Miniprotein binders against q9bqp7. Designs and how they scored, part 110

Target 1, 240 residues: q9bqp7
Amino acid sequence: VPQNWFPIFNPERSDKPNASDPSVPLKIPLQRNVIPSVTRVLQQTMTKQQVFLLERWKQRMILELGEDGFKEYTSNVFLQGKRFHEALESILSPQETLKERDENLLKSGYIESVQHILKDVSGVRALESAVQHETLNYIGLLDCVAEYQGKLCVIDWKTSEKPKPFIQSTFDNPLQVVAYMGAMNHDTNYSFQVQCGLIVVAYKDGSPAHPHFMDAELCSQYWTKWLLRLEEYTEKKKNQ

## First folded at step 10 (miniprotein)

Design kb27
Fold by ESMFold2-Fast, scan of step 10:
Structure kb27 (fold): chain B 240 residues (1-240), chain A 89 residues (1-89)
Amino acid sequence: as target 1 above (240 residues)
Amino acid sequence: SREELLERIKELIKKGDKWEAILLLYEYIEKYPDNPEALIEVAELLLEMGRPDFARYVLLLAKELAKKTGDPELIEKVERLEREIEERS
């Protein structure tokens, strides 16, 4: 159990639509702070096994592609992921005007991959929006908050070249989702409650994306693990 | 019921409904994560039908299941089929 436990859900909030909720999805900009981001906390608290596996993968790729080829590959993967997120934000934002020239972004294999998920997404509340946990002192930038099959979710869009049929295959993604959820539920910039998560793994070849739905119970379990990672991060910082 | 779902997946594959077949494959692995053999069988059917790209995708799913079950014979079978596809490319 973490030493400084804090609840993920806010009992003073509801997940149902409120008259005060804006009709346009929120997009609060992430402001640079001394406060650590979710991504940094997770990166700084990887297990020795995770670090080893990542380094082994990197060395194998360099062996296959060469140093310059590896740099090109990783840059291309990053760029494709960025374009995928930009396309999704455009699709889900009712006020974003897509020009004919931008239509090609919507024809990628990743966008084809996610179509069946998008059919079940509605009631978008936030897109590319900053969250901050005022009590636990961390920040993040979430992809999307919307209803998936009628349930309000923090939705995280991922691209992958390999199938990820199990949530365990998504590494720290469940921790990232619940960290954003807990922050949003206690962030004064938001008025609603999120109790569910969704990790969507989209594929380059257009094969149907794999949705990893996280109900409130599963979110609570990963929240405890996130609190332990945050505690570890804080301890490491005190010793530097 | 497991056998009925697997048969439905094979039927969709034979009809060329790739997308619907993959959605049912996801449903199958959620309900029966201890049966990577079924996915290997689907991959073999796809190879017989001349669909190596789809077979490669299904084998990746089968490999994840096989790793979770810890059965070394199933892992070896998946890897052998993956090599056959690479050699044919």
Scores: ipSAE 0.000, ipTM 0.347, lowest interface PAE 12.9, mean pLDDT 81

Design kb28
Fold by ESMFold2-Fast, scan of step 10:
Structure kb28 (fold): chain B 240 residues (1-240), chain A 89 residues (1-89)
Amino acid sequence: as target 1 above (240 residues)
Amino acid sequence: SREELLERIKELIKKGDKWEAMLLLYEYIEKYPDNPEALIEVAELLLEMGRPDFARYVLLLAKELAKKTGDPELIEKVERLEREIEERS
């Protein structure tokens, strides 16, 4: 159980649209400061098993590709992910000029992979937008907040070359999603409440993307685990 | 029901509608993630669809769940499918 428990959902907020909600998606810039990011907290609190598995994968890839080949591979993976996020932001933006570029961006296997997911996405509220949890003192940059099959979700887009059929296969992604959710629900820059998450794993070969929907109960379960990771981070920081 | 969803998936595979079959397989996995019998069936269907890579990943979880139940028949089914995947690779 976390020592400093805090609720993920804000009882004073609604997930329904409000007339005061902006007609264009919010895009609050992430400001660099000493407050830790969600990704930093997760990277610094990996379990010994997670560190071991990551290092084993790294060594295997280096053996297969060489050190220079491994650096090229990881750079390409990063670039593909960045391009995928840029394409999705463009596709989901309501602006007319961005819709013209939409047709040209549907050339990637990753974009083909997510077409069936995008058909169920509407009511975009935020894109590439910063969140901050004032009480718990962490920040993050979320990919997207939109309705998926009628439910308002924090949506996280992932690329993968290997199948990820189970939410457990997505590593710390569920923790990342709920961390953003909890921050947004208590961030004064936002007026709505998000109770659901969605991790979308897109595949390079164009195979249908795997959606990992997280209902309110599942989000609450991962939220408790996120709070434990945040406590571990805070304790490690005290020892520096 | 589980059996109804499974029959729909099998029908789509027969018709060669692999994309729709894959989407329903994802739904089936999401609905029965802790059922070793269900996951073994998913792995078998993935092999029939020519996806041994995906079948291998599903079998990793199926094997862990089967071992936890202690059911020797389920463990044997997993090991048989693992050998089949290796032979096809």
Scores: ipSAE 0.011, ipTM 0.423, lowest interface PAE 9.4, mean pLDDT 82

Design kb29
Fold by ESMFold2-Fast, scan of step 10:
Structure kb29 (fold): chain B 240 residues (1-240), chain A 89 residues (1-89)
Amino acid sequence: as target 1 above (240 residues)
Amino acid sequence: SREELLERIKELIKKGDKWEAFLLLYEYIEKYPDNPEALIEVAELLLEMGRPDFARYVLLLAKELAKKTGDPELIEKVERLEREIEERS
């Protein structure tokens, strides 16, 4: 059990729409400060095995593509992910934009990959929105909060070139999702409760995306693991 | 049940409804992630569907689970499928 255990769910909040809730999805900007982000905490607390495997993959790719080729490859992967998120934000926004839609962005294989998931997504409450856990002192930028098959979820959109058929294949993504969930549930900028998570792994070739749904119990299990990672980060910071 | 879901998947594959077959295969994997027999069946179906890349990932977990059971028949099935995938790659 983590020494600084804190509950993921807020008993004072409901996941049902409130008449006072905004009709437009929330988009709170992320403010840069000294408070660590979810991604920084996870990156700084990787196990020796995780670090070894990542370094081995990096060296293999450099041998295959060269140093410059590896940089180009990673830049292209990042750009594709960014464009995928931009397309999803556009698709899920209830308002028509004054800008012409980028047809290339909307016709990507990644967008085709998620069509069966998007048809089950409704009631969008937040898009590309900042969260902060005031008590546990961490911040994050979540992709989406919406109902998936009738359940309010923190939804994290991922792109992958390789199949990810198991939630374990998504590395630290479950920890990232529950960290955002716990922060949102205790962030004064939000009034609702999220108890479920969804990791969506989209594929470049248009193959059906893998949805990894996380119910409240699974989220609670990953939350405990996230708190341990956060504790490890805090201890590591004290020793610097 | 597991058997009913597997039969539905096989029917979709036979009809050529690959998209729907993939969606049900995902559901099958989610429901039976710790069953080596089930994961071996998934890998076989993925090979039939022309996805040796996907089958390889499923077999990694199937192999780990099969070795934990100590069942030589399951271990042999996994290794046979691994060889088939390598020959197709």
Scores: ipSAE 0.012, ipTM 0.481, lowest interface PAE 8.3, mean pLDDT 83

Design kb3
Fold by ESMFold2-Fast, scan of step 10:
Structure kb3 (fold): chain B 240 residues (1-240), chain A 89 residues (1-89)
Amino acid sequence: as target 1 above (240 residues)
Amino acid sequence: SREELLERIKELIKKGDKWEALLLLYEYIYKYPDNPEALIEVAELLLEMGRPDFARYVLLLAKELAKKTGDPELIEKVERLEREIEERS
């Protein structure tokens, strides 16, 4: 059990829209500060086994592609992910205007991969928006908050060249989702409650994306694990 | 039922509706994530669809679950599929 337990859900909030909610999705900018981000906390609290496996993969790729080839590969993967997120923000934003370059982004295999997911997405409330947990002192930048099949979700878009058929295959992604959810639920910049998560893994070859839906119970289970990672991060910081 | 969903998947594969077949396979995995027999069936269907890459990932979990059951028949089925995937790689 984590020593500093805090609830993921806020009993004072509702997941239903109210008249004061803006019609345009929220996009609060991420402020540069000393408060740790969700991704930093997770990166700094990887197990020795996780670090070893990551280094093993890196060395295998360098052996296969060479140093320059590996840098090109990782740069290309990063760029493809960035473009995918930009395309999704454009698609889901009611005020976006399609440009010629945006049209090329919308034709990618990754966008084809998510078309069935997008058909079930509506009621977008936040896009590329900053969250901060004022009590637990962490920040993050979430991809999307919208209704998926009628359930308000924190939605995290991922790209992959390899199949990710199980939620366990998504590594720390469930922890990222619940960390963003808990922060948003207690962030004064937001007024609504999110109780569900969705990890969408899109494929380069256009194969249908894997949706990993997380109900409230599963989110609560991952939230406890996130609190343990946050506690570990805080302890490591005290010893530096 | 599980059997009805499995038959629908097989029909889509036979018709060459690969996209629809994959979507129903995802639903099947979601509904039976801890069932080693169901995951073995998924791996077999993925191999029929020419997806040994996907079958390999499913079979990793199927293997762990089969070992936990201690059922030698399930373990043998997993090992047979592992060999088939290697031969197709």
Scores: ipSAE 0.283, ipTM 0.710, lowest interface PAE 3.9, mean pLDDT 86

Design kb30
Fold by ESMFold2-Fast, scan of step 10:
Structure kb30 (fold): chain B 240 residues (1-240), chain A 89 residues (1-89)
Amino acid sequence: as target 1 above (240 residues)
Amino acid sequence: SREELLERIKELIKKGDRWEALLLLYEYIEKYPDNPEALIEVAELLLEMGRPDFARYVLLLAKELAKKTGDPELIEKVERLEREIEERS
């Protein structure tokens, strides 16, 4: 069991919508400080297998594209992901708060890929919103909190060039989702309980996105793994 | 049931309803993620749909599960599908 163990769910909170819930999705800005982010913790505590697979992919791509070609490729992948997130935030925001939509973003294959998911998303409560676990001392910026098929979820949007039919193919994405969930459930800026997660893997060619739904039991399993990664991060930081 | 869902997927593939077939295949994988026979069936259907890329990823888990069963027929079927994917690439 992790030394700094803490429960993921807050028994004093409800996921039921009520009149005190904001009608406009929350968008709390992420303030940079000395507290580590979820993504930094995960990046600094990758397993030897994860490091090996990442390095193998990198070397393969450099062989195919050259050093400069690889830099351009990775820059383009990053930009595509950023634009995808911007488009989703725009689509899911209330009409009255929407900025002018870039019509080109709405025509991407990634947006086509997620249409069947979006039709089942409603009751958006947070978009691109900061979370902080005050007790465990970590922060994050989650993509979305909304009802998916009637269940309140932390939703994480991912882009991929290759099929990801299994949740274990998404590497640390489940850990990222539960880390955000645990933080939100204990963050005083939020009043509701989230017990489910959803990882949505969208495809550039417009093929249907893969939804990886995480029920409360699965979230609890990944939460324990996240706490171990957080503990490992803390130990590594002490030794620097 | 598993057979009913599988038959519905096959019907959609036959009709050329690729989008809907893929959505039901995703549901099938989600419902039977630990069943090597089911995952082998998914890989076969994906190859029939012209998706060797997708079939390859499904077979990675199917192979691991088949080896755990110790069933030589399942292992042989996975290996045959792996060769089929390589030949089509």
Scores: ipSAE 0.196, ipTM 0.651, lowest interface PAE 5.0, mean pLDDT 86

Design kb31
Fold by ESMFold2-Fast, scan of step 10:
Structure kb31 (fold): chain B 240 residues (1-240), chain A 89 residues (1-89)
Amino acid sequence: as target 1 above (240 residues)
Amino acid sequence: SREELLERIKELIKKGDYWEALLLLYEYIEKYPDNPEALIEVAELLLEMGRPDFARYVLLLAKELAKKTGDPELIEKVERLEREIEERS
């Protein structure tokens, strides 16, 4: 159990829309700050097992592609992921904004992959929006907050190639989602509460994306693990 | 579900789909952290498949789980297999 436990959910907030909620999805910009991001915390507190798997994956890819080939591959994966997120933001934004969207962003196999999931997404409240946990002092940039099959979720969009998945965030995806959730639930820029998560893994070849839904109980379990990672990060930072 | 997931992992290993097996193995560990014995079975299969490098890694995961569950008999079994791998390498 973490030494400084803090609740993931805010008892003063509701997942129901209220009169103060904006009609347009929120997009609070991420500002440079000295406080750590969710991604930084997770990367700095990987287990020996996670580090070993990452190094093994890296070595295998370098053996297959060469140093330059690996760099090019990694760069292309990053670019495709960025374009995928840009396309999803465009698709989920208000109709007026979508008229200006780049058609090329909408033509990827990844977008085809998520079509069946997008049909079940509605009531978008935040897109590419910054969150900050006031008490625990961390920040993040979440992809999306919307209703999925009637439940308000923090939604995280991931890209994957079959059979060569990018391993760096695979094990920590649930932790990333609950970290954003806990921050948003205690961030004064937001007034609602989110209690569920959704990790969507989209495929380059257009194969149907895999949705990984996280209910409130599962989110609470991963929240405890996130608090332990945050505590470990804080301890390591004191000793550096 | 538990037995089905373990069988899927073993089938992927037998087919040589080691990356898919690795991803499902981590899913198994997340869902069933109190079953390090299943990881020992996976490691034994990996040794049969001629993958001592992967087996060594799986045993490392099994040992960490066994320490958390407080099962000294399981820790001893892991250490026996680790010695077997050393002899083969």
Scores: ipSAE 0.000, ipTM 0.088, lowest interface PAE 20.0, mean pLDDT 79

Design kb32
Fold by ESMFold2-Fast, scan of step 10:
Structure kb32 (fold): chain B 240 residues (1-240), chain A 89 residues (1-89)
Amino acid sequence: as target 1 above (240 residues)
Amino acid sequence: SREELLERIKELIKKGDWWEALLLLYEYIEKYPDNPEALIEVAELLLEMGRPDFARYVLLLAKELAKKTGDPELIEKVERLEREIEERS
């Protein structure tokens, strides 16, 4: 068990909307400070196996593309992911903001890929919003909180090029989702409870996106693993 | 289960769900880093499915894991498959 164990769910909160909930999705800005982010914790606590696989992937990619080609490929992957998230935020924002959206962002293969998932998404409560776990002292920036097939979820949007090379962030996606969930459930800026997660992998060629739903029990299992990673991060920082 | 996860990976490869297969393969390596033989089986299947670049990457992972266990027969098998891919390219 982790030394600083804390429950992922807050028994004082409900997943049902109430009259005090905002009429528009929350978008709390991320404040820069000494408190570690979810992404930082995960990057600094990769297992020896994860580091090994990432290094081998980098070596293979550099061998195939050259050093400059690898840098260009990585930059393009980052830009495509950024644009995909911007398009999703625009689509899921209140109807009043839709007129200002970039038409080109809405035509990408990634957006076509997620259309069938978006039809099942409603009741958006947060978009590109900061979360902080006040007891465990970590922060994060989540993509989306909305109902998926009637269940309130932390939703994380991922891009992928079938079957092309990839970046090692795939191992920690469930940990990232539950870390955001636990933070939000104990963050005073939010009033509701999230018990489910959803990782959506969208494809550049427009092939149907794959939804990976995480129920409350699965979230609880990954939460324990996240707490172990957070503990490892804290110990490593003491030794620096 | 180790056997169930490996069978799921192979099924996804046969179905052409390369990306999902790759994600589960990563999960397999994290949970069972002491079984590089399974990665060789995956690489062989990928060759049958016409994915030599993907197979080459999986063999690279298998070779690194096999070096940690010190299994010379497994390393030889990996290198044999690597040569087969190179000769057919």
Scores: ipSAE 0.000, ipTM 0.092, lowest interface PAE 22.3, mean pLDDT 79

Design kb33
Fold by ESMFold2-Fast, scan of step 10:
Structure kb33 (fold): chain B 240 residues (1-240), chain A 89 residues (1-89)
Amino acid sequence: as target 1 above (240 residues)
Amino acid sequence: SREELLERIKELIKRGDKWEALLLLYEYIEKYPDNPEALIEVAELLLEMGRPDFARYVLLLAKELAKKTGDPELIEKVERLEREIEERS
C-alpha cells in the first residue's frame, strides 16, 4: 500500500465538454524544474529484473552490432520515434500549416500502422502538453488527450519493431499514462477530467497498431502501482 | 460468440484480408487473454499468416497458461508450435 495515498480522479471536475473549452488543442510547454519527471521516477525505480533484462539486451546488441553500431541503432530508433510523434501532432492538429509538412514524415509505416486508430480519435484537447501534479510534486509531457471511441483518454503513442499484443508487454507504459492522467486531473492549467488511458503501439512494417485501452478501473489499479513507485523514488532521495 | 469470431478471422485470412484479420485477432486476444486453447489457435493462425514473430509472443503466454491447467495435450501443442517457429526463423 502507498504511504501517502492520493486519488487519481478529481471530484471537482467533469469529463463533459464546456462551451468555454478552446477549439484549438492545448500545448503547454514543459519547464524543466527541480521537480522530478514521470520518466525519471520510473527509470530510477526499475525492478532488479527490469534492470537485468535491459542490461542483457544491451550487451547482446553490442556483441551483434559493435559499440558504434549499437549507438547508431539506438540513435535511429530514437529519431524514428520523434518523427512519428511529430507526424501525429501534425495530423491531429487543426492548424493548416501542418498539412504542408514533408510527405516522408506523414507516410511512414508507423503512420500506416495507426490509421485504424486515428479513425476512432476525435475531440482533441491537448497535444505535446506539460502536466504537473501540484500536490504529489511531479511533472510530465503527455502526447495527446482526445476521445477514443467516444471516451476521453490520455493517449500515448509508442513505436516498436516487435509485436506487443499484451499490455504487460509495454512494461511501465501503463504507469506513465496514469501518472500523466493524475497530474492533468489536478493541474490548474486544465479544466476537464480524464478517466481512461490508451497505449498505441505502432509497427514499422505498417502492421495494424495494438491499442491497449485502459478503463477507469484499470487506471485506478495502475495508479496505485505508480504511487508506490513515486514513494520508492522519494525514499531513495531521502537516503541521498 | 467465440467460435463465430474465430470463424470470421479464418475467412478473412482465406480471402487475403490480412489487415482486417489482424484487427479481429487483436480483439480475440483481448476477449480471451486467459484461455490457453484460444491463444494456441491465435498462434496457429499467425503462423498461417506468415507472422512467426507475433506467434512466438502469443505462445509464451499460452505456455504458462497451459502448464497451470496441467493438460498434457495443450502443453504438447504449444511445444510443437514453438519448435515449428524456431525452424522458420
Scores: ipSAE 0.129, ipTM 0.616, lowest interface PAE 6.1, mean pLDDT 85

Design kb34
Fold by ESMFold2-Fast, scan of step 10:
Structure kb34 (fold): chain B 240 residues (1-240), chain A 89 residues (1-89)
Amino acid sequence: as target 1 above (240 residues)
Amino acid sequence: SREELLERIKELIKYGDKWEALLLLYEYIEKYPDNPEALIEVAELLLEMGRPDFARYVLLLAKELAKKTGDPELIEKVERLEREIEERS
């Protein structure tokens, strides 16, 4: 059990839309801060197995591609993910236009992969938006908050190539989603409550994306695990 | 128990809930990090799930542990599975 437990859900908030909610999705910019990000907390509290697997994968890739080839490969993977997120933000935002950048990305297998998921997404409330948990002292940048099949969700978009080269981000994905959820539910920049999560894994070859829906009970279970990772991070920081 | 958790993972794989299966496999690795038999089982299941690269990485951990034990049965099982993974790469 975590020593400094704090609830994921805010009893003062509702998941129903308010008349005061903006008609345009929120996009609060992420400011660099001394406060740790969700990704930093997770990276600094990886298990020995996660660290070993990451380092061995890196060395294997360098052996196959050379140092320059590895840099190009990782930059291309990062760029593909960035373009995918930018395309989704534009598709889901009524104020953005994709016309100058959209042709190559709309032909991308990743966008084709998520079409059946997108048809079930509506009521977008936030896109590429910063969250901060003032009490627990962490920040993050979430991808999307919208209704999926009628349920308000924190939605996290992931890209995967066959075979998937990077494993640890998959294992921590539910922790990432609930960390954003808990922060948003207690962040004064937002007025609504999110109780569900959705992780969508899109495929480069256009194969149908895998949606994993997380109901309130599952989110609460992962929230406890996230709190334990926060405690571990705090203890490690005291010892550095 | 280890056996109960393993059976639940196999059930999730059988019914196509691969994402949940992968999360439980991760918990299984964390719970039994120094058990070469457990890591070999994880590698087998990952191969069944179509994740040969992940299976290979887990098998590297299992191989180091098996060498330390000096158990010829474990070493042979690791080497057999290593060959199977290479065939599917």
Scores: ipSAE 0.000, ipTM 0.151, lowest interface PAE 17.3, mean pLDDT 79

Design kb35
Fold by ESMFold2-Fast, scan of step 10:
Structure kb35 (fold): chain B 240 residues (1-240), chain A 89 residues (1-89)
Amino acid sequence: as target 1 above (240 residues)
Amino acid sequence: SREELLERIKELIKKGDKWEALLLLYEYIEKYPDNPEALIEVAELFLEMGRPDFARYVLLLAKELAKKTGDPELIEKVERLEREIEERS
């Protein structure tokens, strides 16, 4: 149980659109500061098993590709993910000029992979937007907040070379999603409530993306695990 | 149990609750990775319900499970159903 439990949902907020909601998706810029990001917290609190598996994978890849080849491979994976996120932001943006300029971004296998998911996405409220949990003191940059199948979700777009048909196969992705959700629900820059999450794993070969929907109960379960990771990070920081 | 979970998935598909069915299917695969035959039945049901997109998706999952155990009969069944779906789209 975490020592400093805090609720993921804000009872003062509603998930329904209201008159004060902006007509264009919010895009709050991420401010550079010393407050830890969600990704930093998760990277610094990996389990011994996660560290072991990552190191074993790294050594195997270096044996196959060489050290320079591994660096190039890792850099390419990062760049492809970045381009995928940029393409999705362009596609989901209501700005027509931006969509016209970036139409060539649609020619990715990853974009083909998510087409069946995108058909069910509407009511976009935030894109590539910064969130900060004012009480728990962490920040993040979420990909998207939109309705998926009629439910308002924090949506996280992931690329993968290997099939990820199980939510457990996504490692810390559920923790990342609920961390963003909890931050947004308590961030004064936002006025609405998000209670659901969606992890979308897209494939380079265009195979149908795997959607992992997280209802409010599942989000609450992962939120408790996120609070424990945040607590572990804070304790490690004190000991340095 | 395995039988109960599979029946719940099929009922959700018949009711049109396709996303909840898919989420339970992920849970089913995680718990019972050695039963790709059940996935083929689910894919056939999605096809019958007019959802070839979901049928194709479920067959990808069945193919991954079949490859783990190297069952040639199951691989053949998956490929046969994939061809049927492509002929219709």
Scores: ipSAE 0.000, ipTM 0.145, lowest interface PAE 15.9, mean pLDDT 78

Design kb36
Fold by ESMFold2-Fast, scan of step 10:
Structure kb36 (fold): chain B 240 residues (1-240), chain A 89 residues (1-89)
Amino acid sequence: as target 1 above (240 residues)
Amino acid sequence: SREELLERIKELIKKGDKWEALLLLYEYIEKYPDNPEALIEVAELMLEMGRPDFARYVLLLAKELAKKTGDPELIEKVERLEREIEERS
């Protein structure tokens, strides 16, 4: 149980559209300061098992590819993910028209992979937008807030070369989603409430992307785990 | 029901509708995530579809769940399927 519990949902907010909603998706820039990001908190509170498995994977890859080959592999994975996010932002931005120079971003297997998900996405409210939790003192940059099959969701786009058939296979991604959700629900820059999450794992070979939907109950369960990770992060900083 | 969904998946695989079969297999995993028998069945169907890599990941959780049950028949099914995946990799 977390010692400093705080609710994920804001009782003063609604998930329904209201008169203050902008006609274009919000894109608030992330301002860096001493407040920790969701990514930093999660990276610095990995379990001993997670650290061990990651290090073992790195050693095996270096043995197979060499240090230069491993560097090239990880750079390529990063670049593909970056391009995928840029393509999705372009596709979901109603005021942008496709330009010939952006055409190559739309040809990837990852974009083919998510077509069936995108058909069920509408009512985009935020894209690549900063969130801050003033009370719990953390910040983040979320990918997307939109309706998925009629439910307002924080949507996180992931690329993967390997199948991720379970939400547990996505490791800390559910924690990342609920951390963004809790921050947005209490951030004065936003007026709406999000109660659901969606992790979309897109595949390089164009196989259908795996949607991991998180209802309000599941989000509440992961929120408790996020609060424990945040508390662990805070304690580790006090002890250094 | 579980049986009805499973039959629909098998029909799609038979027809060669692999994309639609994968979507229903995802739904099947979502509905029965803690059922070792169901996950073993998913792994078998993934192998039939030529997806040993996918089958391997599903079996990782199926094995963990089977060991928790202590059911020797489930454990034996997982071990048999692990060997089959290695043969097809």
Scores: ipSAE 0.176, ipTM 0.640, lowest interface PAE 5.0, mean pLDDT 85

